# Designs tried in a protein design chat: VH-VL binders against o27280. Part 168

Target 1, 266 residues: o27280
Amino acid sequence: MDSMNVPEVLEIKRIVEESESVKTFIFSWDFRREVRPGQFVMVWDFRDEKPMSVSLIDPVRSEIGISIRRVGEFTDRVHGLSEGDLLGIRGPYGRGFELMGRDILLVGGGIGMAPLAALADEATARGMRVDALVAARTADELLFLDRLEAAGVNISTCTDDGSCGFKGFAHERLLTLEENHDMAAVCGPEPMMFQVMRILDERDVPAQLSLERYMKCAVGICGQCCLDDTGFRVCAEGPVFWSQELSRVREFGRYRRDPAGRRVPW
Key: E = the ipSAE of ESMFold2; O = the ipSAE of OpenDDE; V2 = 0.75 times the mean of E and O plus 0.25 times the DockQ between their complexes.

## First folded at step 6 (VH-VL)

Design K27 (framework fv_acasunlimab; at its last look DockQ between E and O 0.01; V2 from the best seeds 0.00; counts 0 for: pae E 14.8 > 2, placed apart)
Fold by ESMFold2-Fast, scan of step 6:
Structure K27 (fold): chain C 266 residues (1-266), chain A 118 residues (1-118), chain B 108 residues (1-108)
Amino acid sequence: as target 1 above (266 residues)
Amino acid sequence: EVQLLEPGGGLVQPGGSLRLSCEASGFTFSRYWMSWVRQAPGKGLEWVSGISSGGSSTFYADSVRGRFTISRDSSKNTLFLQMSSLRAEDTAVYYCAKSYIGRAFDIWGQGTLVTVSS
Amino acid sequence: SYVLTQPPSVSVAPGQTARITCGGNNIGSESVHWYQQKPGQAPVLVVYEDSDRPSGLPERFSGSNSGNTATLTISRVEAGDEADYYCQVYDDSSDHYVFGGGTKLTVL
């Protein structure tokens, strides 16, 4: 009866406002059902169900957090909820990040910092040195800076418009940062991740990247979760992939698919 | 084409030292974490030591810590294991192995026999 | 350090299915890799990341991992599959690679 495919109705214990458009919803969690950074859950508001990355994992307080950006009708409804209200949670799903070595570089764009914030907590608890490059379009969209600082993370920022930190894109800022890391983890818009991956590959840094767009197929029954050329299924084997897996996928960084399965350029 | 080549083995007396080498070809050696894995005669596989792609981080099994040193030379595409204070229990075939998708091993050397005996 | 438990031996008839288990505490949360080793030869990776196969390996080899047990499954077994099989995980708390004790597969 403890199947991860059965939603549990949970009370919103606490809400943290991360920015004008992002909130973290915190729930009590039974850690007999283990959760790892990079995994996601299905959030059900009793009308629609959407995948959301886990952004806080706290076994000491017996809590998980789910960070949600306001982008449409579902997320607008969820943002309207208050502490004490109920949501359905199903999961966790997917393969989490795999840590290796003494130091790690995190590169996050926008809401992509959510799963990386959970990873930063695990990496620092494990004794790793953590460097984070936090990127966004504007200063108001930079996420988790206070949480990362509190965890002892070395932070660099960049914004497209130059409103905070380096003016430019994540990959441009990365070129000005130290090259020596045992591994990296990357999450954000796919074009950003592709450029970052190429730089890390040239620097001989093994990297893991999280592909949020395929999380719609959480139960693994949807054929649209397959990647071109490889045939492996993102919701079964991802959303986290090593860069060596993604470098052989012609779709990654070049195009996505619409609901009908057609190729759509970035 | 993709290969790890380990030149020869050795016979060493207890307390002695020996350096193993492993030459890589057919792939970009500098991009991968590398390890040494050993196998005592008739026994199972035991991981011994690992080194990050950049060479700045090294790791050792408890049984060899302080006695063995792993290193790499990217200009020569070569992995090394310097073994010191050798014991009879270190007698094994030693394999160099390339990491794959982080934490598996996809390419293995042919193995080199190290015998520690008086 | 983390401990992986394998049965020492498994016997199977040609054409049947062999199943080799790898036990570990919460091993379903780890990525499990499997190696085949024939006498006098280096190990060969046959399954990685629980269920993926390297290029060139027969589809007869498959894997699963859930709870406290990972399983290597070899369908339509051939005499040439006779070998020792090892499971392996990476213990990220110690940065140690951990191997199981190995299972000898005998094809009668």
Scores: ipSAE 0.706, ipTM 0.855, lowest interface PAE 1.3, mean pLDDT 87
Fold by OpenDDE, look of step 7:
Structure K27 (fold): chain C 266 residues (1-266), chain A 118 residues (1-118), chain B 108 residues (1-108)
Amino acid sequence: as target 1 above (266 residues)
Amino acid sequence: EVQLLEPGGGLVQPGGSLRLSCEASGFTFSRYWMSWVRQAPGKGLEWVSGISSGGSSTFYADSVRGRFTISRDSSKNTLFLQMSSLRAEDTAVYYCAKSYIGRAFDIWGQGTLVTVSS
Amino acid sequence: SYVLTQPPSVSVAPGQTARITCGGNNIGSESVHWYQQKPGQAPVLVVYEDSDRPSGLPERFSGSNSGNTATLTISRVEAGDEADYYCQVYDDSSDHYVFGGGTKLTVL
């Protein structure tokens, strides 16, 4: 087995078009290397390297999936690839989600549903009840609905424009819930996660949230993903954090650092 | 299997009292809001009362406020509806219903008939 | 008090599409839920949050909500779809769950 820090060149087995802007790339995986929902891998297209969440973990088929949203030059190139093409994959890295209790709430926005879809599979396999609030700007951007439904997940949708499900934002939808869960897992736009976390805390629901930051090394060395004040490294101590941990992070929900280290407000 | 069982309906005279019970199984009862919904013979559905998951908040339709009391016992996974000062117009099949999200009801009992008649 | 208005009855031939409406003031801003009730049975949730389907419900059941009207759509109607259908919202102003009057769907 190669070092986890050395990219393995893998063939794209198949590509699933999740939406207009999101594709899932599926690879053969040796499960002697453990991978958990919430962890990420570094994807290398032989020019650049970007962190991507694992969205599918299938030990039966010996496959993993990586869902990638088309948002820039790197992802444009990757989206241009076909089945049979090659990518470099190294990892997995970071802290994944932990499951506890019997009932779990997943709150996902946009591509944030990627790691949550993987978590949903694990949770349902364990016999947990899984409720998922799936949010997107529009109906056509809602991700993994069929997959989640097939897994037995109870789905509630939320769209900004009201084209599907609740019209509004995820935190607004959450306010309309008449139940509590043993645990929540949250991933999406940081402003969304910030609002969702506040509501969950008020309700005393344990919550884990997956952060997105610029990551270069993925091994906690370069410090590019270091959160202000706390020194938390998203690639090492995260990307999954407990709400109590994030409560200590002042920048959470307010701003992030871009590749140049500049503050970028949300 | 998720289910709600409603034993307790029956015949009662006007002005009388009756307590309905609903036993829940197959889900974490204490995590969900619960409601009573009734249906008069040949009529539509009417929400009667609701109670929060922890039981700290109770809600009533105007038609039953001051006469009915909703409560729950988490140790027994049971929902209750204490009805007093019953009227003929209270005659209906009473359903207990489990809340889901968005204030929808995803699980219903089979209903119990309450007949108020002289 | 918030009021939901449904047509008393709707008829449709097998294989056709049934549309059941639920009218309410600015109902498009509310979350609408739909229930199916067959004779002698308890109601069953068929659509919630305007357009979401509970697990196990066929794709033939769909919902929409805009303006002053919510609509339950049942495509490729089957004899087994004959039932009463109720729309439902929660009125925040009065803290009441509100049901429509119900619609009898007859399959011809």
Scores: ipSAE 0.027, ipTM 0.543, lowest interface PAE 5.5, mean pLDDT 92
Fold by ESMFold2, look of step 7:
Structure K27 (fold): chain C 266 residues (1-266), chain A 118 residues (1-118), chain B 108 residues (1-108)
Amino acid sequence: as target 1 above (266 residues)
Amino acid sequence: EVQLLEPGGGLVQPGGSLRLSCEASGFTFSRYWMSWVRQAPGKGLEWVSGISSGGSSTFYADSVRGRFTISRDSSKNTLFLQMSSLRAEDTAVYYCAKSYIGRAFDIWGQGTLVTVSS
Amino acid sequence: SYVLTQPPSVSVAPGQTARITCGGNNIGSESVHWYQQKPGQAPVLVVYEDSDRPSGLPERFSGSNSGNTATLTISRVEAGDEADYYCQVYDDSSDHYVFGGGTKLTVL
């Protein structure tokens, strides 16, 4: 049951409604299986299995939280579950974020804030100053604001429609912020991450970006999560990459892949 | 000020060795891939060698593989090129260059001349 | 192995538009970068990622990339634009950076 390749069946201990479309499912967790911010788990509902962000890592309460946005049939079924219901969890998988320096910038778009919320908790616990730029299409989709504030994170917001905070894209808001960070961590829609990466590179801010690609095996065998130009596998060699690693990749920010692996436009 | 500074090259006999260095300043050296690019007199640019930000991956043009060794020292913000078994065709101005978005080179040194002749 | 082909020279009158081509097999799928080099000087990046300009470069410099041809376009050419111009890509299959042979732009 501790094998990364076999799901462990766990009871949903608590459900937190983060927004109308996002819930965090909390499980008891044996931390002999260490979990790092930026790693992911595969969630199995006994019919299908999908990769999901770990958004809460609490060794003191022996809990992890998995944040899931309702976007299709699998996530609709999972959102219909109640406390006490069962899910299979395998993992964690992938390379997580590494913290450096004293000042970190987090840039998150939509559900991409999930791994960054976990990172923020670790960074603040280490005594780092944490600034977060939280982006979404609308105010109702801004995630984890109360949790980040309670952790001592300095929050800036932006929404595409201007319903909360700065009206515009995350990279446009980033241009208005001061350049005093030792590193950045970025997760969200790939076009956003590409634009944010370019600004951070111009500012000479070391950046780590988390890519969520279509994944099935999560161990790196199947190849469906590979980046086009490098052969990098998101589940094995990422999902967290340094910006310099991604600068080797023409695909990043230019196109996406469908479930069959074919190139499609953004 | 972002800068790449290259000490001088020199005149070397065929079969000889020379070590080039390039000191970086004004950017976070350890986060960027670095390369050496050369230009023979009156000729175009030729990429010679590259190294990943951590130094774990090194790459070489076929013309220099087995003779040149690229390395970096993050504690000194310095890129190196150890050239061995030098040939007349290695005569060129050697530039160090910093990688940029899309595998461009945005910052270049002023170049140093290496002349290989009897 | 991957080859970039540039014309050896291009001549234009002042105030006109210069177009410098870079040919490559399926180069439209590559990220193409352009450098200006004046005599005795290091190259300077003038266009990256096909069409983006580095900070401080004039809007007169632009680029495009489609099919088998990338093009550097310099509008309202000035005498100071006279230089050699190189295109460059990274070839993932060989892990090599590849430069074109260079194009000498002469402003008549």
Scores: ipSAE 0.000, ipTM 0.453, lowest interface PAE 14.8, mean pLDDT 85
ESMFold2 (binder alone), look of step 7: mean pLDDT 93; pTM 0.954

Design K28 (framework fv_acasunlimab)
Fold by ESMFold2-Fast, scan of step 6:
Order: C-alpha cells, then sequence, then structure tokens
Structure K28 (fold): chain C 266 residues (1-266), chain A 118 residues (1-118), chain B 108 residues (1-108)
C-alpha cells in the first residue's frame, strides 16, 4: 500500500465546527506518508471523490485535518457524517508551500485560510514570525482566528461589510500593513489573490499562491486543471505556484472558464 | 543593477555544437523563468526556448527541438543554451531574457552573435 | 500556429501620434506586450499586459487590445522614438511565445 492512488478507508476521529458552513474532519494518519502544508487529498464518500486541502498536520497526535465548506451535494453529504463514520482518503498530492526567511506573511480569504493554517503551524514551530491577514465577506466567515492566535500568529482581519477589523478588501488592508516580510503565502478567491500578488510584487516580496479551484481532476488530466497561459496542470504542477509564474497567466484573477471553455469574468 | 550578461558567441561549421551562457545579477535569478530569443540578420525576433524557475520544465520552438537544450545553474545565476547539429538558418543574435508579468520579457541580455557557416 | 501581423512600416511627423497595430485571431483575449528595438541594441519592453507601462517609461507610450487588433500608441513622437517595434503574446495551446514581424517607425 505505497500507492497514493489507492484510497485508504479512515474513521472520522473528530469533527470541529469552524463556522456555520465549514467543518474540519480529523483522521489518524501514518506519517510514513509525509504531508506538507499546501498539499491536498482526494476525499471519497463511496459515491463521489473531491479534492480537499489539508488544514491540520499534527505528527505529535498522528492526525491530519481536512476542512470542508458546504457548497454542493458532495459536501452536504459529508457534512451529514458523524464521528466514527468512514471516508476514503487518497494522497497527498501536489506541491506544498516552501518556507523561506524569518518573517512570513499569510493572506487568506474564506476557506483559503485552511492550507494557510497548516502552514502557520509549521512556520511557528520553526521559530518564524508569522503575520496573517484574514479576509472574508463577514465576521462569521473568518476562519481559524483562535487557532492562529494560539499559535502566536499576529493577526489582521478585514471584512467586506466591516463587521470585523478593516472594512474593505484584502489588498486594501495589505496597503496599510508594514512591508517587512521575507516571503508571503496567499490563498483565496482568484481576484483577491491577483490584487495581493501585484502589491507583493511591487514590494519585492516573493509570494506563493494556492489555486484550489482547479483540483477536480487530481489523479488525471482535465480542462479545469489547466491554466490558459502556462499549460500548468494544477493537480500535477500545483496547487502552489510562485507569484512570477502566476503573473504570466492572463486568466489568473481576470477570467475563469465555463464548461464550454469560454472566458467568464470573476 | 539588474542585468543579464552574455560573455560571447562564435563561429561554428554546419553540424557543429556551441554552448551559450547568460549571467544574471541584481535580482533573485532562481525565482524567474528564463528564455532564449534569437534574431537572424535583418529579420525579426523569434522565440527559441524557455525554462521554469526550478529547471524541471523546458520548452522549445519546433525549429530547434531535439537539437537545442536549455538548462540553468541557479547557484551561479547562470542560464545555458547547448546547441547541437547547427544549421545555416541558426545564424542569429541570441538574447537571454527574463520573464515578467503576463509572459512579457522585462530584462534582456546584450545579445551574442552565432554564425553557422563553412 | 498562432500568427501576429504587423504593418512593415509606419511614418509620423515629430510631435504627432504614431499608432502601430498587431493583428491576431481573437488577440483581445490575450495579453499583448510591446518592445522597442534600436539598431545594434537589445529590445526594450515599453508596454506589457495590453496597456501597462514599466516604471520609468514615458507616459507617451500606451496600448490597447480588443477583438482582433492590439495597438501601441506613441504620443508626442520624438526623433529618438525611431526604432523597430514588436508585439508579443504567449500561445498557451502550444506553450510558445509568439512575436509579430515588427514595424519600422520612421519619424520624418
Amino acid sequence: as target 1 above (266 residues)
Amino acid sequence: EVQLLEPGGGLVQPGGSLRLSCEASGFTFSRYWMSWVRQAPGKGLEWVSYISSGGSSTFYADSVRGRFTISRDSSKNTLFLQMSSLRAEDTAVYYCAKSYIGRAFDIWGQGTLVTVSS
Amino acid sequence: SYVLTQPPSVSVAPGQTARITCGGNNIGSESVHWYQQKPGQAPVLVVYEDSDRPSGLPERFSGSNSGNTATLTISRVEAGDEADYYCQVYDSSSDHYVFGGGTKLTVL
């Protein structure tokens, strides 16, 4: 059983309710299969299989966590499960984040905080200083604030409606923050990531961005995994990309593709 | 100062080989995709090859595929183009170029002349 | 293969506006970049991503891109603007960079 393409049936050990729409499912994990922040797994409910980012990596407890937002039929079924129920897990897949320097900036939007929470744990365990900008539409959609605070992360928040922290978008908040970072990691809606990337590029801060939207064909090749300008397959070459790679992708942050391959603005 | 320096080209006979080099300074070379672009005398710009920041992905124009090999040594901030089975139509000024936003090239080497003739 | 078409030459009087076109099938959906090349020199990026300018470049240089035509516009043309100008896109279907044939700008 060394093949990452064979799903292992695992018992849901614990469920953490992160918000009304997000739950973290925790499983015992054998760390002879290494997992790095930024990687994802395929979650199988014995009907359908979907990619999910790893949001908790805990070698001390021998556990991984997978955070899932309720957005459709598959995720609604998974949210209906209880501790003790079984799910199939295959992986991990993809490139993880690379940590550099001593001072790190994390910029996360909504569920995009999930892989960044795992990265924050690793960075703080290595003695790095971590600043996190956590963005959402409303205060109720800000994720992992308690976990980040417990890890010693310096947190800034922003919400579109001003219900918590700065009123505005992540890139607007970023312009008011100090510029002293050795690297950044960014995950969230593509328009947000594009704007944040532009600011970080101007500040000469190397950034890594995670493109979770296109991971539907993690074990194969499909149109959803391919970025227009680069031909990158997110599941094979991502989901984590350096900012200069994504700055060369015209589609990133500007357009997405519908099932017919037509460009549709975000 | 951000720059790309190409230390020299050469004259080579048809069927011969030549290696070009390009030294980067003033930016974090290891984080950028790099390309070679050539220009035949009196002609326009023609893209030749590019290499990813990590060096694992390489791409070639149809006219040079199987004959040219792009590589990099990021510890020495150096880009290479190994050219083999050279033809008269490969005669050109060769530029190394740094990738920029949108797949543009913001920094170019000064160019090195490669002449393929008997 | 994707092809970019430029007029071979454009002439303009000093102080007037020069417009150099770059034609391509559905080019408005691509990011178009423009380079200036003077005799014996390496190309210089003058416009990237259709309309953005590199820092330090004069505001006289601008660009647009829609439908099947991208345009480089040079306002208040100076004698020093005489050069060959090249448009460029990246063709994701072939993983190839594509350059136009170039346009010689003469300031007379």
Scores: ipSAE 0.005, ipTM 0.407, lowest interface PAE 15.9, mean pLDDT 83

Design K29 (framework fv_acasunlimab; at its last look DockQ between E and O 0.02; V2 from the best seeds 0.00; counts 0 for: pae E 10.7 > 2, placed apart)
Fold by ESMFold2-Fast, scan of step 6:
Structure K29 (fold): chain C 266 residues (1-266), chain A 118 residues (1-118), chain B 108 residues (1-108)
Amino acid sequence: as target 1 above (266 residues)
Amino acid sequence: EVQLLEPGGGLVQPGGSLRLSCEASGFTFSRYWMSWVRQAPGKGLEWVSGISSGGSSTFYADSVRGRFTISRDSSKNTLFLQMSSLRAEDTAVYYCAKSYWGRAFDIWGQGTLVTVSS
Amino acid sequence: SYVLTQPPSVSVAPGQTARITCGGNNIGSESVHWYQQKPGQAPVLVVYEDSDRPSGLPERFSGSNSGNTATLTISRVEAGDEADYYCQVYDSSSDHYVFGGGTKLTVL
């Protein structure tokens, strides 16, 4: 449809400052165009277009939210916008998270909590027990704790520097948590996701992981969106993958791609 | 090799009980959700029951809820279906099936015929 | 009580393309899986997650899914493709697996 390939110009209805480096931009949305947790949209500032995960899905208020971390030129410009300013939004794109069972573990690192916050809302509304491990470098970078708590999520935190919760990395904290979950969902820095996946695989927990690094095209499949020798494309077949599928992708957690599509070590 | 072997099956009178088993080999059985899928003579596939990898969550089709119980024994790599209060309409070939993440079934047993008649 | 609808039969000549549909309310928002079943045999997974193929399956098998219809496409059909084909989804709201009624593919 037009909604998939032509940006719809939307007014920024509200901006929530999640941290010093992260803001959530809220827009009115017509839910005749369904959007699911784990899907992404292309955000256009009338100069450049970048993929962003949907972090809030609220059909009752007819709103979606998109959380953006300030990491470069495009995101710096978007962070400079105010309520009432305009952005182009097209999508949604990609495969969303699939819920199964009665009990889910969410493991999020940094901005990776954004799509997981939307998933937490869906899982709690469905009646699942939700445990979330929220990881960041410092306490100031932990995201969505108040929103998760309000939703009834059981929260564990960890920070690399020990400024909040467990001192250490997400996978180290995971080793001290309950093992019995029907499924898990993981989103964050790829090395973190790789370590978490290994533990969940050992514990026999099926997991879905969200990869956003290769979402560079919005009209068709881009060669730079391909993953390893299997030819899987994040824009068409991701960004959400089951851990069994990612365990077969040799570059996951070990290599990234440069602008020319070449392997570069982490 | 990766396989699911279903010994048994049988003839049971209406109101009777029967336990089906499915033995897994060639993969880490405890890692996967498992299901039972049946097929009545000349009819299509019907999902009956499923169990999570850890065994703590079980799910049933409305047609069998309260009458069938799914369970697993990871030490024996075996999936079970305890069937009670059997009816003529339960007559079918019963397949055990391994869930492929994403909720597809990638490995199936050979099928076990269960006949319920007087 | 999610319901999947398939045509009961489809006929195709060898070398042509067969298309088997699977209808469901907003099925484009679900992941659809496809199985091939030959007489007296267990089903075999041929397409999963709408369009992915299991290792070793011919490239002739492909899938698509949008709106209210998912489609299994078999190109350059061979006599050995004659079988019953079933679509399947997982209904996350009920934790139920749902199968379509099946489609008999006849290669004339």
Scores: ipSAE 0.569, ipTM 0.804, lowest interface PAE 2.0, mean pLDDT 87
Fold by OpenDDE, look of step 7:
Structure K29 (fold): chain C 266 residues (1-266), chain A 118 residues (1-118), chain B 108 residues (1-108)
Amino acid sequence: as target 1 above (266 residues)
Amino acid sequence: EVQLLEPGGGLVQPGGSLRLSCEASGFTFSRYWMSWVRQAPGKGLEWVSGISSGGSSTFYADSVRGRFTISRDSSKNTLFLQMSSLRAEDTAVYYCAKSYWGRAFDIWGQGTLVTVSS
Amino acid sequence: SYVLTQPPSVSVAPGQTARITCGGNNIGSESVHWYQQKPGQAPVLVVYEDSDRPSGLPERFSGSNSGNTATLTISRVEAGDEADYYCQVYDSSSDHYVFGGGTKLTVL
C-alpha cells in the first residue's frame, strides 16, 4: 500500500449519541481530501480495522462524522472511547452516491441511514426536495430523525413493532407512498434493499443502493468483498451500485459471504 | 391550476358497461398513483381502484374485482375506469383522486354520477 | 378487513373545539388521513399522516393518532366547518384503502 493508504491518526473531536447502540464520532478533516456521501473509511483502533460509512460531511466546520453501531468486539472497543481519544482513519474509499434531478427518495434501515444522512445534507444544500423513509426494528433504533428534520427532509418512519410510524417493513411502507422521485438512494439490511429495489424498478425510479460486505483492504486487491459471478468489488466498484448493476448480482438479497468465505443466507 | 376532470358518467342498465375518464392538469401526472373512489347516494366514501404511477400495478376493491379495470395514458394525462357487469349497487358518484405522500388523496375531481338502473 | 369506526355525528357551538374520532385496531401504528366533504362537493384533504396539514388549510385543523384512536381536532369552529368528515388508512394486509363511515359535524 502506498502512503495514501496509511491510516491517519486523528483525535475524536466529538461523540454524538444517536441511539443506545449507535454513536457518531466526529473528526477534523482536511477537505483537500474530497469525501462523498456513500463512501466509507477504514477505522483502525490500533488492534483491528473495519469499514465505516461517512455519515456527516461538514465543510464549514471542517469535520466528518462516522456512525458506528455496536455489534461486536471492535465496535465495543470503539464505543468505549471518549472525546480526545485517538483512532486511525484511512480513506475515503469506494464509489459514493450520485445526485440528480429535483427530488430524491431516501430509504434507510437502521445504521443504513448513516450514509443517507450525509446524502440528505448534500441534497438539501443543493436545493433538492428530499423525502426519507426511515426504518428500524423499534422506535428507539430510528436514526437521525432530528437531524433530517432540521435539514428540511420530509420524513416517514416505519418500525417492525409499530412503536413509531408505519407498522411493518420499509418495502411495505414504500408501497403506501405514491409519489415517484427523480431518483432513490437505499441503504440498510440487504433483504430490505432487495425488496425496495424491486418496487422502485417496477415504478421506473432510478435507484442507487449501498451494499455491505466483508472488506479487508478497501482498495480492491484482496478480493474479500468480491461479489459472485460479476467480480464486482464492493470496496472499489461500490459500495454504491445502481439497481441495474445489482440486477446482475445473483447473490444480492440472497446470501453473503462471511469472513471465512462461507455462504451465509439472509 | 391543478385539477381533475371527470366527464364520463351516465345511465346504464344492469349488466351493462361504462368507461369513465379523468383528465389531469397542473401536475406531473405520471409521477403519481391515481385512484377511483365512489360514493353511493347518501352513503360514505368507498375506494374502488388504484393504479401505480407507471401503470404496471393495479389494485381493486373486492366489490369490483373482476368487473372493473383501471388504466392510464400518460401521453394524455388521463385516468380510466372500465366498468363491466354493472350492478345496481354500483350506482354512485365516482371520483378520481390523486395520491399524495402516505397515500392520502390531495386532489379530487368533481365526481361523475353513474346510475345503474333498469 | 380493516375497519374504521367514526361517530355518526358530532355537534359543537361556534367558537368551540370539535373532536372527531376514528377508531381502529392499533390504528396508532397506521397513517391516518382526514377529509372534509360539504354537500354536493368533492372531499378535501384536511389532515394527512396523522397530523400534517396541507398548505392552505387553517391551523384550526389538527390531527393526532395513538393507540386505537385517531382524532381530528377543529378549534374555533366556524359555521363553514359544518360538513362530513372521513378518516382513511391504507391496509397493506388486504391492499385496500379503507374509509371510516363518516361523521357529520353540526355547528349549532
Scores: ipSAE 0.016, ipTM 0.566, lowest interface PAE 8.1, mean pLDDT 92
Fold by ESMFold2, look of step 7:
Structure K29 (fold): chain C 266 residues (1-266), chain A 118 residues (1-118), chain B 108 residues (1-108)
Amino acid sequence: as target 1 above (266 residues)
Amino acid sequence: EVQLLEPGGGLVQPGGSLRLSCEASGFTFSRYWMSWVRQAPGKGLEWVSGISSGGSSTFYADSVRGRFTISRDSSKNTLFLQMSSLRAEDTAVYYCAKSYWGRAFDIWGQGTLVTVSS
Amino acid sequence: SYVLTQPPSVSVAPGQTARITCGGNNIGSESVHWYQQKPGQAPVLVVYEDSDRPSGLPERFSGSNSGNTATLTISRVEAGDEADYYCQVYDSSSDHYVFGGGTKLTVL
């Protein structure tokens, strides 16, 4: 009767439009299946199945939220759904973020803010001071600003085009920010995460980073989510890794792999 | 002030045992993978052993596997190398080294001499 | 076992450019790190990840890596650059770190 490895078909309870390209889909959830910030679920649209991070964990309302950016055929189909429509969900899977200390820095790029928004809720509920650096290409793509502010998070923004906040990349903005955090959590485009990780390493700030890789089984059997050099499986040993675990992974931030497995520069 | 300090080298007889320690300061010890690297007199650098940040994974060069044991104690910010069944070829300066980007070593101790002779 | 090959010595006049090579089969697919070691001292990291420089090192130190050869380049060599230089990689097939044999740079 354990449905963890078989999708449960769930009704979309609510849809929140976070931006022109991002929607949060909210489902009723039985919290006997515990969910941690940084874990992922596999979302099945009855044709294909993709991993998605949980952005809202609300045991009081018995709800989870999953934020999805429209980027291709699967996500276009999901964005076309309405409240009351069905999706299959299996999970959660993977290792979530671990909180430590009193002061945490969140660094999120684009949709990468989704798991960090869930983490921010937990950190503020625990009484931690939370600073968030929210990055995007343009102002219209900055996510969760009102939610983070309402939770008491101190927000810094940056945009590639300068339309909101600091003009430039997240790592460039980070150089101008306070250095006294007990830990950091990072999620976003892999080149951004690589540069941010180098700065945090120089500052001796412990960091956890959430990686994305191709996934099929989500339970560590098929090997499709493995990282070069370590054999780490993103679905089993990750998706959240400590920065020191990633410092031994040559591919991280330096190249990507195409569907044929060939090394391609960023 | 980031430092690694290796007290505890010395002279031992063949077949003997010795435990090296390396005390870390100025950085968060539990965050980093650590290694021992040795250098025989007049020779080049040779990696000996490594350990993950949490201590769950340990690695050894073939020349020392089964004779040396690496460990760490995060409460003391200390890395250890327990050496046993020592041979003359183990005579070297032993360095403690902190991991860095791409499997580099960015911080090294000043080293401690281990001499294996009768 | 993976082997890194360095020339045993390189001599260069002050103010000139020194190039120290590290040969290995398909080393261009590896991350190469370089260390400077002066007599009686611990090694010091001078280049990592092929071409990145640790904080505090002068821009005269640079690196490159492609094909079967990685190269450490020291521009405008000074007497203080006289040292042994080692290249290093990680061999994932054995889970071992591998150092080259070292190159003695002489400034004359």
Scores: ipSAE 0.006, ipTM 0.509, lowest interface PAE 10.7, mean pLDDT 85
ESMFold2 (binder alone), look of step 7: mean pLDDT 92; pTM 0.948

